# VHH binders against o26223: the designs that were tried, part 66

Target 1, 191 residues: o26223
Amino acid sequence: MKLLWTSQHIKVTVHIDGKVSKMDVLEAIKTRRSIRKYQDREVPEELIDKILDAAMCGPSAVDERPWHFIVVRNREMLEKIPEVHPYGAMVKDAPVAIIVCCDSSLEKIPGFWVQDCSIASQNILLAAHSLGLGAVWTGVYPLEDRVEGIRRLFSIPEHVIPFSVIPLGYPAENPGTRDLFDPDRIHLEKW

## First folded at step 3 (VHH)

Design d96 (framework vhh_lunsekimig_d3)
Fold by ESMFold2-Fast, scan of step 3:
Structure d96 (fold): chain B 191 residues (1-191), chain A 125 residues (1-125)
Amino acid sequence: as target 1 above (191 residues)
Amino acid sequence: EVQLVESGGGVVQPGGSLRLSCAASGFTVSSNYLYWYRQAAGIERELIASIYSGGSTNYVDSVKGRFTISRDNSENTMYLQMNSLRAEDTGLYYCARGSDYFEIWTGYSPLFDYWGQGTLVTVSS
């Protein structure tokens, strides 16, 4: 038995359209899964706007908020991402992808932009899930060849660093659930 | 306790085939993200193939069309079928388990969860 909790006390309600869902935040976090197979269905701009609004609401070191986002819907461009990202094959089949970037000119404290962009990426995944969409975080930074490949493909300036590529769409798979709670990683008062 | 045990390596001539096995214990292969890594003499380990909890697969370009990753859920084992082998495929092959979250780091980075010594594949005439 776990020290503390049961997921059975948490309720989640998803409305028919997938555009509106009422989820407890804890259950949303626990039920989000990486989705790599998408329906052949457009994602409305309004949902992308909501996701990006949520992405920008994350905490940021010294409030630097260095994130910029590229929204890619062009099929030709989506099809080229796997050429520069070896594990991004699913991106070509997604209706849209978001590239999370850091504008280094906005950085106030060295190195914390990585945490800032990680927070923005996770908020994109959670917001997408809450809206009935599926998404997956594919890594770009700090892999130099992926960084330069994505930079070249999307004409990203030298002072801007592509951090992650997140394809998203209406999910066409359900990968199931995982039990990840490990009480051996929790130490009370001291190690 | 998580354990992954690789087997099936050997010496094969160029153009030949080998099937590697990765026997899992302490978890279920159908519910996890599983990877094959390769390490050649003098170079760091590189990720070559993956299979995800839903069954989706990915490969690096150098092995696409030649290698196939699969699972047998009843045997709790992951496989790598290697066809049209080349001298450049020579190396020590490791299997590994990862999580959804750490997929962002799997292209060139150290292994997240792995056990065992790997299995040696030598492609030579």
Scores: ipSAE 0.000, ipTM 0.146, lowest interface PAE 15.4, mean pLDDT 80

Design d97 (framework vhh_7aqx_2)
Fold by OpenDDE, second read of step 4:
Structure d97 (fold): chain B 191 residues (1-191), chain A 127 residues (1-127)
Amino acid sequence: as target 1 above (191 residues)
Amino acid sequence: QVQLQESGGGLVQAGGSLRLSCTTSGRTFSSYAFSWFRQAPGEEREFVGAISWSGGSTDYADSVKGRFTISRDNAKNTFYLQMNSLKTEDTAVYYCAAGPTYEDFLTGYYSSEYDYWGQGTQVTVSS
């Protein structure tokens, strides 16, 4: 049964020869969706490396780069994440997850680490999408129960703050594209 | 193109105060973040402080923290450096700079991040 992937508009041209077609930045941004269903397929380490490289290319306050990343492939650990993250059910179905953390000892300006880790997290999502993977941002910080749950589960030291859990995999769903442009949110020169 | 002009420099005794102004012309004042730099004779130009495009965020070099304050007045297209408790080591030519977007502001602590500069104003702190 040839699953006729009806070519609707998200031309994720997964070229058969393993070469991920280059997606331009605007296309990546506009077509990215949260993916919560994954194929039973492993993600190559090379793709994770590229994603992490992208994650570290974002700006940070005074270039503090406070981020750390835990790459989780262990099935037992992936299955435990939903126990401490009520909205992380899809993590157990992903072949890999990245936990974005902040090392508070690296913070130079108080409070900006949230922006830094957000940028890193978004870059992970965009990079994953551009590489033909699906991902979703599951928030950990600032919910204390989630922060502590992930901390305990992964033995994260007290000075390190888990920020987000991002499961990744080859997508097993296509939620379509959204038009989120709202001209009413644009103000010229003043409110 | 943005033009910047510093004013308010001069001679002041140690422990004294001085307020520098940077007036901008050209593109909309609100579109830019601003910074102050200084350069002493024989030294490299160093970051003094910055203020975001919104004015909601500021940052300072450790050497001036607690003594210097940056503010901006969008209505006057001017931002300021209030310098208190001045020291002899604060003697330098002070430059104002503009150019970074909000995103660039987060890393805009290097002179290379700024495209627009004032001519500088001399600040001399005597013992």
Scores: ipSAE 0.007, ipTM 0.230, lowest interface PAE 11.7, mean pLDDT 86
Fold by ESMFold2-Fast, scan of step 3:
Structure d97 (fold): chain B 191 residues (1-191), chain A 127 residues (1-127)
Amino acid sequence: as target 1 above (191 residues)
Amino acid sequence: QVQLQESGGGLVQAGGSLRLSCTTSGRTFSSYAFSWFRQAPGEEREFVGAISWSGGSTDYADSVKGRFTISRDNAKNTFYLQMNSLKTEDTAVYYCAAGPTYEDFLTGYYSSEYDYWGQGTQVTVSS
């Protein structure tokens, strides 16, 4: 049976300027921050489904869509990730992590799977943020030791390449905002 | 501007303890993090630990979690790295750094491209 965390007492909502509504796209992009501290509460599977739906909606080279996803909720498995990813310490404290993978058998044009999986990873971060969750992208590819460590830990076939590990949960930290607009990086008509 | 000054490095035997200090001066913002990084000979610089501006949040690299503790003393404008149960693998130049929290997907933590860095302090752990 399906289990729901959104009972009469617990609701997932997005607040924009005092209104309960979906945040607009520009605000989602500008206010999303990497979150590495999580509350001790489960993320409902319906929210993970929404995040993965969003992940699969990104553009991909010649529409190859080579992404596959592993959803990890098992505490013992999450606790083993830092053994193969040196910076994965926050993962063991997250209620869930998503591993973004490339199935190389789905690749239609060589090399573009990296952009495809990057797009999927960023969409996971944005979708999580829009749903009131926090997440952080921890890199796996192209670091050979991390790729093989994650592959072995999760029984990933040789034709599948683990790309990123993204722990997520309800935020237990609130990083400050960033102002990164740099007009010196914008060139009119020519370099 | 922000300036960072380190102290407390030295020679210690495996299993021993050492405390590094980093004294900060100049303007800092609540969005800043204060971090320790280390670089062993022939290796790239790696993240060790971080503490938020308020001191309420800490993070550690998995290789040091449970052995190292980061803390701050607001009265002294200083943050510390308490290193316990030292291993020969902990031998490195240790750097303190300050800057805004970054969106670094390689580590998932704070970037090696911090705005401000200390001069580094050598820690040598002998067998």
Scores: ipSAE 0.255, ipTM 0.665, lowest interface PAE 2.1, mean pLDDT 83

Design d98 (framework vhh_gefurulimab)
Fold by ESMFold2-Fast, scan of step 3:
Structure d98 (fold): chain B 191 residues (1-191), chain A 125 residues (1-125)
Amino acid sequence: as target 1 above (191 residues)
Amino acid sequence: EVQLVESGGGLVKPGGSLRLSCAASGFTFSDYAAAWFRQAPGKEREFVSAITWGGSTTYADSVKGRFTISRDNAKNSLYLQMNSLRAEDTAVYYCAAGSPYDEFLSGYYTPYDYWGQGTLVTVSS
């Protein structure tokens, strides 16, 4: 495991050998489930770093990559999230949460930051699943009360928009696999 | 087998109170958003209130400040506390649950997959 400090950013190169679950990309996509119950067990920083690295690897409109992330481990702060995010009651029981944000000063094309932050959020969910963790995407944007509540709680500046809150941890539930393939939604050659 | 069973309806005078209960069985209720709807004689079904797994609540304008929705996941139960009842609250009240894995759930927009049989509330002197 090697940590590289460069400028104002941490660049992490992590090699995990012999202890990684073997799950291909299709399996990860098809078996990922929203997990809202977590073990009382710490998530190592190196796993969070791997998840955030994966989050930043998504495609971005005009390569604007406007995402910023807040990592919350403080129990008192996690316990306050449900007060401003009603769908986020499970967050207080998670060992850690990631808040996905858009820095509007990085936006190059109007409105596509929503797709960019959605891609980053989904990559967090997939990466967490592939590493043996469970997570759930709780929606913030475009719900104005949640956006402002999260902004105030985490001292987020006006030019930054909180997009999603993703609690994660080792899963304490197994909801099973979904079969969602619907061929009626596939059209050949035209609508 | 999925079931939602309402109880607590009855005859009450204007200004009175009632507490409706809904018992869920055959599924993991705690993973579902839940809601109350009502249908008055000769009218369309209308939304009353919703609650997410996380406890977030939403109310129709007609009941805000008078009704309180709550849930008890350990008992697989949903409740509606109805205060300051009016004649226009007379309706069959239905419990609903839906969309257990939708990360974008809100009480207004959640599709409801499961419905109860209804319980009649009559507000009359």
Scores: ipSAE 0.008, ipTM 0.242, lowest interface PAE 9.3, mean pLDDT 83

Design d99 (framework vhh_7nfr_2)
Fold by ESMFold2-Fast, scan of step 3:
Structure d99 (fold): chain B 191 residues (1-191), chain A 126 residues (1-126)
Amino acid sequence: as target 1 above (191 residues)
Amino acid sequence: QVQLQESGGGLVQPGGSLRLSCAASGFTFSSYAMSWVRQAPGEGREWVSSISGSGGSTYYADSVKGRFTIARDNVKNTLYLLMDSLKSDDTAVYYCAKGPEYYDFLSGYSEYFDYWGQGTQVTVSS
């Protein structure tokens, strides 16, 4: 499915708390949390466009950029995702989800599409967080039953591999801060 | 209120078979993924198997793949674990779990499950 962002509302100015206190990159990385509870509130198409732009800016092996994205807003379709993804129940409660896919016809180096799509998925999570949204990465690949379930549900061609399903929305929860820095995992000069 | 009640455990010899059942109530059973989790003596909890709400997708830990089969009966609101070719290493308390609804099992832990049954003991010994 093709996104028609360019034929929709020209430009809506999204007001993010006066725009003076925008989150920097380090803050976004350190404060991002998996969000699984969402407000009953629509996510503007302008924000989805910015998130997808960020997703496509990730590094890619030999610049193959094999990613494709499906944007799902249809409630009936979102409600069917938990049937093929046993831990994706929160997706039915999200106003929108992004399915990250690999088009294998674009792959130049075998196997590196997994890293490429992982990078795209993480960029979606960080971009969403920086824009005041919450999101969570639900795993699809490499579990073949989930891959085939999502493929059939969204009419994905056999040469395209669904990688992750990322529901997102305005957060209805605020998880506490985690202190994850562990110096014992850092080795100087060698193991 | 969510209630999960396991049954079917017992003593069995190596190579034997058991069928565990979990009776679920207090929620729309067919709308939720269900899981089996076990805890061996002196060990932490480990995930065993999961099944989607429709039953269309099943997942297994490598240690039980090919020997265990997870199934559900959405008319009876019952979850099953069919255990074949049992080994001494399968000795554990087996728990039925609902979700957690918001958990991705590829990146989470079994202790994050929202609701647990009381467990049923499986002992594999000659």
Scores: ipSAE 0.000, ipTM 0.171, lowest interface PAE 12.8, mean pLDDT 82

## First folded at step 6 (VHH)

Design e1 (framework vhh_8pnl_2)
Fold by ESMFold2-Fast, scan of step 6:
Formats: C-alpha cells, sequence, structure tokens
Structure e1 (fold): chain B 191 residues (1-191), chain A 120 residues (1-120)
C-alpha cells in the first residue's frame, strides 16, 4: 500500500544515489516514446515534483494556465481507472499516475484550455523521459464517458474537466526510436 | 495511411502448423504497433499477440509457447507462426495496426481476415 502524495510549502533537495543521464532537449524530444510497461520500482516524490514543475512551465493562452494535477499513488485507485477508461489498462500496473485537469474558473478565453492541457501533458512526458522514466498520455477529453467516469472516481468538481491520465514509472519496455522527418510537409514561403 | 491484407489461413489437422501474413500497403509500417486478433464463432474478438515498433512481443496465455509473432519492416509485413494447432484455435484471424504514439487509443482493422480451421 502507498500513501497519496501531498505537497506542502516546503523546499526539499534530494541527492539521488546513482547516475542521472544527461539528455539535451532535442534528444529528449526525438527519443521519447510512449511507455506502457513499468518496473516494480517506486518513483521518488522529488521526481514527481520536478515533472509537475516542468508541466506548469508551458505556454498558455492569455497566460490563463488553467491546469490542475491529481497525483495518484494509491494502488486501489489506480486499479479502478481501467473500469472508466478501457484503454488505460496499463495504469493499474504503474507505480503512479498524473491526471491533468482544467479548472474552468481559470479560463480567460473560450476553448484554448485544450491546447493548454495538451502542452502540460506533453511536458510531463518529456520531463519524465529526461529523468529516466517512461510515461504515456491516455486520452480522456473529449470522450464524455471517460470524462464523467474519471470525474466521479476522483471526486472532481463540475467546473473542473479531467483532460488526460498519464501513468509513469521506470520503463520495462524499449519500443526503439522513430525516424519521422518528412520534408514533403515543409513548404517554403508559400503552400 | 493504407490497407492491411491478411493471408495464410486454411484447414489443418490438430498438431499442424500455419503461418499467417499481413501485408501493409500503407506508409511508415515501422512506426506502428501491430497485433493479431482472432474471433471464434459466437465469441468476442480477442488479442492473440502484439509486437511493438522496437520488436518487443506479448502473447495471450492460451498461445504462449506455440505461436510466434514477428515483423519485417523492409517488406511492411507482419507474421504469425502458429505451431501445435488445436481445435480451440479455430477462428477468423485479423491483423490490427495501432499508432503506438496515439494518445486516443485507436486500432484499425482492414480486410476480411483470414480463416483458420483446425479439424480432423
Amino acid sequence: as target 1 above (191 residues)
Amino acid sequence: QGQLVESGGGLVQPGGSLRLSCADAGFSFSNYDMAWYRQAPGKERELVARITTGGSTNYADFVKGRFTISRDNAKSTLYLQMNSLKPEDTAMYYCAKAPFESWIDYFDYWGQGTRVTVSA
């Protein structure tokens, strides 16, 4: 059993025993892959803090930054996610998941919260990868059944919209890298 | 991004072998997670085997040790080698193409599948 992570107004510096690999931004972007299999290893709170710090640093429409995050470590709660998110089966095997939410009371411009929460979700994936973790974005919004299922499961208020569920952990698979550069999609000066 | 065409099914005796093929006429076969599914008469469609873009494999317990999934990215072809076939393996077999980096969970099914019948 694991306790739910709680953040207090305390600055903690942790020296992690072991090697942290250096990865530049371009390498992180190009080598990040969706990871759906995880080692049976705990993810330190300090790494989750770093990931969430990075998540909140994305650009935002009119700087509304409407994102809120739920950190789920409780095994019983993780095991219930596949019941309301059928393609989120891997979540039950993850040591932790982050639910990215939009607080609609923070919206300043209609509709752009979707891009804001997408940016936050991608930052979580990149930050996790840069720290030696694996993660996958599992879609919630705009699928009505998943939105309401996740809302009920985590007691999310009506004015808050669950956007994505991102399980993460130390990777137990290696899908390899992709070669996606397509010059036919680049148009100089005009279409 | 293209069509999947299954082939290689047929009638075999118990204990026999078949190799199924799935040809992808689409773009970037190597960028997709691929799977074999089957549907027996009166049953739901079930996962048989999956192979990731990097070649990692997973098998349903009922075929583990008997079936082998593989891919040839140069030929854009997925294979399922089926050994020690049992009457319970009788089904329509479908290959599925999943965009491995999809954040919305989408599996595409193309063609009519290929029929495998294991009977005396």
Scores: ipSAE 0.400, ipTM 0.720, lowest interface PAE 1.5, mean pLDDT 84

Design e10 (framework vhh_8pnl_2)
Fold by ESMFold2-Fast, scan of step 6:
Structure e10 (fold): chain B 191 residues (1-191), chain A 120 residues (1-120)
Amino acid sequence: as target 1 above (191 residues)
Amino acid sequence: QGQLVESGGGLVQPGGSLRLSCADAGFTFSYYDMAWYRQAPGKERELVARITTGGSTNYADFVKGRFTISRDNAKSTLYLQMNSLKPEDTAMYYCAKAPFESWIDYFDYWGQGTRVTVSA
């Protein structure tokens, strides 16, 4: 069953260039898919700004908000990413990528920046989807070779840790939704 | 975990058809998105088609309308129906377990391949 298509939804309205786009939050979460093939179309700066605004609205440990973002549009730089990230080949074909970083000088409590940057990364994916774009989270941390490679490639300071590389663009593929609800993973009152 | 085994390749004339199969001996087949890749001599592997755990399909432009990917979770088997074959389709065909929604690496497990030759 595709219950997503028949259920009542709480509607969330987002504004894009004065137009109203409607996507239920639950629908956005359940229909977002990783997108690795992009149209040869520029992504407007305004949409990137909206995505990054959404990324910064996530919760963080003790509200430390340790995230910094690098927006990469330069084709030469995008083409170098696969040299330091073997499974990031699709990044060179994307019109833009966002690198999610942790500024360790902003940490208020040690170690929780990983969850903070995970939340920011997922919010980028959901925001992109809600705006008609496709994106994929390609992992960097905790693989030391990728962390150091991305740091060197983008001149990232030693106190800043690259966490993920997220290429995005208008999707040139349309994977369907997944049916993942598994009641065997839900325990009532006790394990 | 299971090993992937491709079969069904062979020699056909242009315009012919073949049906490839990929069998997973393990118990995890239904947890993975699955894909078919191909590799011609001197070329890198390229995606031909993929299918999600839910059955949604996606095709490379060069096979769209000619190839059909499908799966049978009860038999732990992936299929590729290839119609209207062209000489350009000549390659080794590989199936892969594709943790498509994984944020770490795109493909994790590969089969050994089955050879497809299209010539007059």
Scores: ipSAE 0.352, ipTM 0.720, lowest interface PAE 1.5, mean pLDDT 84

Design e100 (framework vhh_8pnl_2)
Fold by ESMFold2-Fast, scan of step 6:
Structure e100 (fold): chain B 191 residues (1-191), chain A 120 residues (1-120)
Amino acid sequence: as target 1 above (191 residues)
Amino acid sequence: QGQLVESGGGLVQPGGSLRLSCADAGFTFSNYDMAWYRQAPGKERELVARITTGGSTNYADFVKGRFTISRDNAKSTLYLQMNSLKPEDTAMYYCAKAPFESWIDYYDYWGQGTRVTVSA
């Protein structure tokens, strides 16, 4: 079992003196949209490193941080994802995808790894958006057929659970923004 | 949830044209992204075209240049203009409220579909 198409030496780049996005956190949250159409343009490894750094910075139940990530750039592997994830057809057109996984051996409190991996997935989406990329979360867990299909395709061990597949790239669409604030969902003092 | 009603399918010869319609009576149509999907026998469901609330459109490569998606918010109706039809376009066509922010890609808003058959 060798994962030669994924970088096991992905380095978080902390030495670059780059400028941060001028987008405020609240603006990033409000303007992020799911992106499923990508330019035919590769994403630099440095940007993937920044996204994965952000993914690992989320809060975690009892700080168990059970997440592992598979970075998929190999075209033939990306083209096979829709075969085991039927609603992930857009993945084959992305330059890269990140598979968010839970290593159950790192779990310290039962069941909270789902929230941990959800937080990591959302951080990937927000970090990608802040860096000028587009991404979409495609669900894997808890759909048994998708979990087993992804596990088999990427030789994932039995104690590791694939949670989400997130294709990303430079966006080739602009779905616009939404106004989602609903004051009827806010209750003061009591229900 | 609202009811989506597709219409406009039929039997046409290769090179022909059809215009599909999808009427949405149940929700605020103008607030939703909309899509057309299709499913041919023995194949999985696939996205044909989508249109956002802002009017941005995206097309599958196999229909690009031949199909045009559009919407009429005043009539709460989605359209798919299909030109230069090929036998490979034969399928059931479904409209959907496209929950673009859904992290799980299945839809409860599917209509009954409209059948398109392209044969000589």
Scores: ipSAE 0.375, ipTM 0.711, lowest interface PAE 1.7, mean pLDDT 84

Design e101 (framework vhh_8pnl_2)
Fold by ESMFold2-Fast, scan of step 6:
Structure e101 (fold): chain B 191 residues (1-191), chain A 120 residues (1-120)
Amino acid sequence: as target 1 above (191 residues)
Amino acid sequence: QGQLVESGGGLVQPGGSLRLSCADAGFTFSNYDMAWYRQAPGKERELVARITTGGSTNYADFVKGRFTISRDNAKSTLYLQMNSLKPEDTAMYYCAKAPFESWIDYLDYWGQGTRVTVSA
């Protein structure tokens, strides 16, 4: 095995056969899967920083970039998430979770923060996958009970809206690939 | 809710086989990842097997090598072939539209279930 720096200035292990394991953008998009089972391994803070950097690089309505992120590593806090998000049971088993939030004070045009936070959430999933991690987007907004539960649990102020909870870690499952191309959804020049 | 209908459960001896079916009365079956779950009395509901729209499969470790999940999109039907059944496999089995890439797990897409009992 060899260690080398990528164009992203991270250490990358080279496989025993001497080949660098890298993923291009199309491969990352096509092979990313939701991962709900994680290894008992810490995720280095450097990788979280790279993921959050990527999250902030998405397009944003009138460039308002209203996203804020809460990084949760505290086991007690992770274990409480399923109490306010009943389908987020896998979060308690993750080494870390990212909560994507909208700071409404940064909103320049009403309502488009939902798309902005969706873009940030997807970028987190893609960046995690590209770095050898697995993640899953668990929905919070627009379910009022989940929004208020997460707000209460993480002391989120009223002008900030929790949008998604994304647990992540080294994957302990491999769901395989999907075949989603549907030509019936493509219309040439007219409907 | 109520569009998925499970069948094929029954009583078998250890080492026996059963084939479960899950029929979808809707028109969107081919667009969904599908799963089989089970729930034993007094236990939490647990994932048994899943299959993507493209046919990729994933299994819980406790059924790997013994169970096979498959789908027939033309018939809008999901199957679970269960071989080498053990007493520990005794449970109610549920199929679900399990959009594994869904960012919202609003699972109202449960059927009534089909009971599997494995006893000597």
Scores: ipSAE 0.367, ipTM 0.701, lowest interface PAE 1.7, mean pLDDT 84

Design e102 (framework vhh_8pnl_2)
Fold by ESMFold2-Fast, scan of step 6:
Structure e102 (fold): chain B 191 residues (1-191), chain A 120 residues (1-120)
Amino acid sequence: as target 1 above (191 residues)
Amino acid sequence: QGQLVESGGGLVQPGGSLRLSCADAGFTFSNYDMAWYRQAPGKERELVARITTGGSTNYADFVKGRFTISRDNAKSTLYLQMNSLKPEDTAMYYCAKAPFESWIDYMDVWGQGTRVTVSA
């Protein structure tokens, strides 16, 4: 569960249709899609380490960096997630899932951990995509039943808050591209 | 709801065809992936077909080769062409805005549905 590589030694490659290539950052952002169907293929530990390094590189409120991550590969544990997360059915079919958590003891100011964990979650999705994997963010916080269900299932301490569950793997679906640019949401100089 | 209106359902014999339409006058249609779902009597809703804003399509295995999903962004209308219909296709059919990128697991907008009955 500990990183094998520091960020300065991480290299990014993308596997698309069995081919390996570098992906431009803007292209990665624009082409990332939620993926809920995965190949029956293991994700190397080295790729998970790269993803988690990227997760920790986001901006953080007063640099409090409150994240902790649980990496779940155990099939029986993955199969139990849908029992406490009603819309997490895809997790049982993923080779691995990452649970993003906030350690409240690391908070320097109250409340901004939500943004910190959101940034970490998005970085996980983007990093996974850049490495040829697919992932989806399934929401846990602020839904009390899901928070307590996940806490119980993974023996998470009271002062730690599970924020999101992100299954990931090699994609077994291609939802295609979206056209999201909306100029009506852009105002010049003032509202 | 008044925003999504499905039509085109009906009674048809096995092997027949129907074309379903989903019109939405108020929807930001071109910015959303769209989907057709169905719900057979006594069963859960299941995904039939998806289409992205760019026109990429995906189908459930049980309809692949028989159904075709398409969209007309200028008319804000989603279509499902259903060929070689089987009794197993009998269901209420719903179009939906498919928030595939939702990090919280909600289906935002559903139409009233259109009923398809395939019977001898």
Scores: ipSAE 0.399, ipTM 0.717, lowest interface PAE 1.6, mean pLDDT 85

Design e103 (framework vhh_8pnl_2)
Fold by ESMFold2-Fast, scan of step 6:
Structure e103 (fold): chain B 191 residues (1-191), chain A 121 residues (1-121)
Amino acid sequence: as target 1 above (191 residues)
Amino acid sequence: QGQLVESGGGLVQPGGSLRLSCADAGFTFSNYDMAWYRQAPGKERELVARITTGGSTNYADFVKGRFTISRDNAKSTLYLQMNSLKPEDTAMYYCAKAPFESWIYDYFDYWGQGTRVTVSA
């Protein structure tokens, strides 16, 4: 079922099925919703590994790939997140959360790590949705108090910047769909 | 940027009930998530309840079991049924098009003018 191995250089998760999604990509993008209510079910480690693999597949400015991830399953730690993140109350009810971080020592071009970590965060949301899970992006950077609170809570080094906290679980709500297509935002040839 | 208009606030004694309404005069109500916020004297605005386009609901811990949010898409109206009211529920209550997909602040530009709820003897 779940096999996980590591070396000094790589971490590899072995999967039996080899498949990561049953949704068309466009369908996954259009039907993904923020999910803040979770079933009382643990998320298998192999699904988290698939989500993190997808997170690292995004485009990156000058291919700097500065992201690091903290996987939080400890109930006591999850319950402390709302104390430093005022809009993260749902995190304490999630079976797991992923904290997306930037390791500034990996930065090759100043400032573009924000786009890199945004791409990683969105890929986590889409991958979770494609695997039958629900997730929500709760923002940390650039709010100084949230950055400092999360950093202290998880013993994150000074050169690492927490970017987002993403709780995940099997969804216990169905928000429905949104129709957001706006042709007035599309200009042909010129403004 | 449609106009939201709240109503139904007033004075009630502790343990009483009120039903708030929010009418959306715009043409977007059925396409968006909706929320109720409140602002008590000396406090910042805080989320009370959300309801999605599909009818899924989320509540702040301090109102769970006492308040019920609902919507009527045909009437473009949002409701908040408030039971077992406490003095701590005294606040201006605001209707908003909910930033349910918001990843920061729970901020949005579409606020109503508010309706006042006072719970006292």
Scores: ipSAE 0.319, ipTM 0.652, lowest interface PAE 2.2, mean pLDDT 84

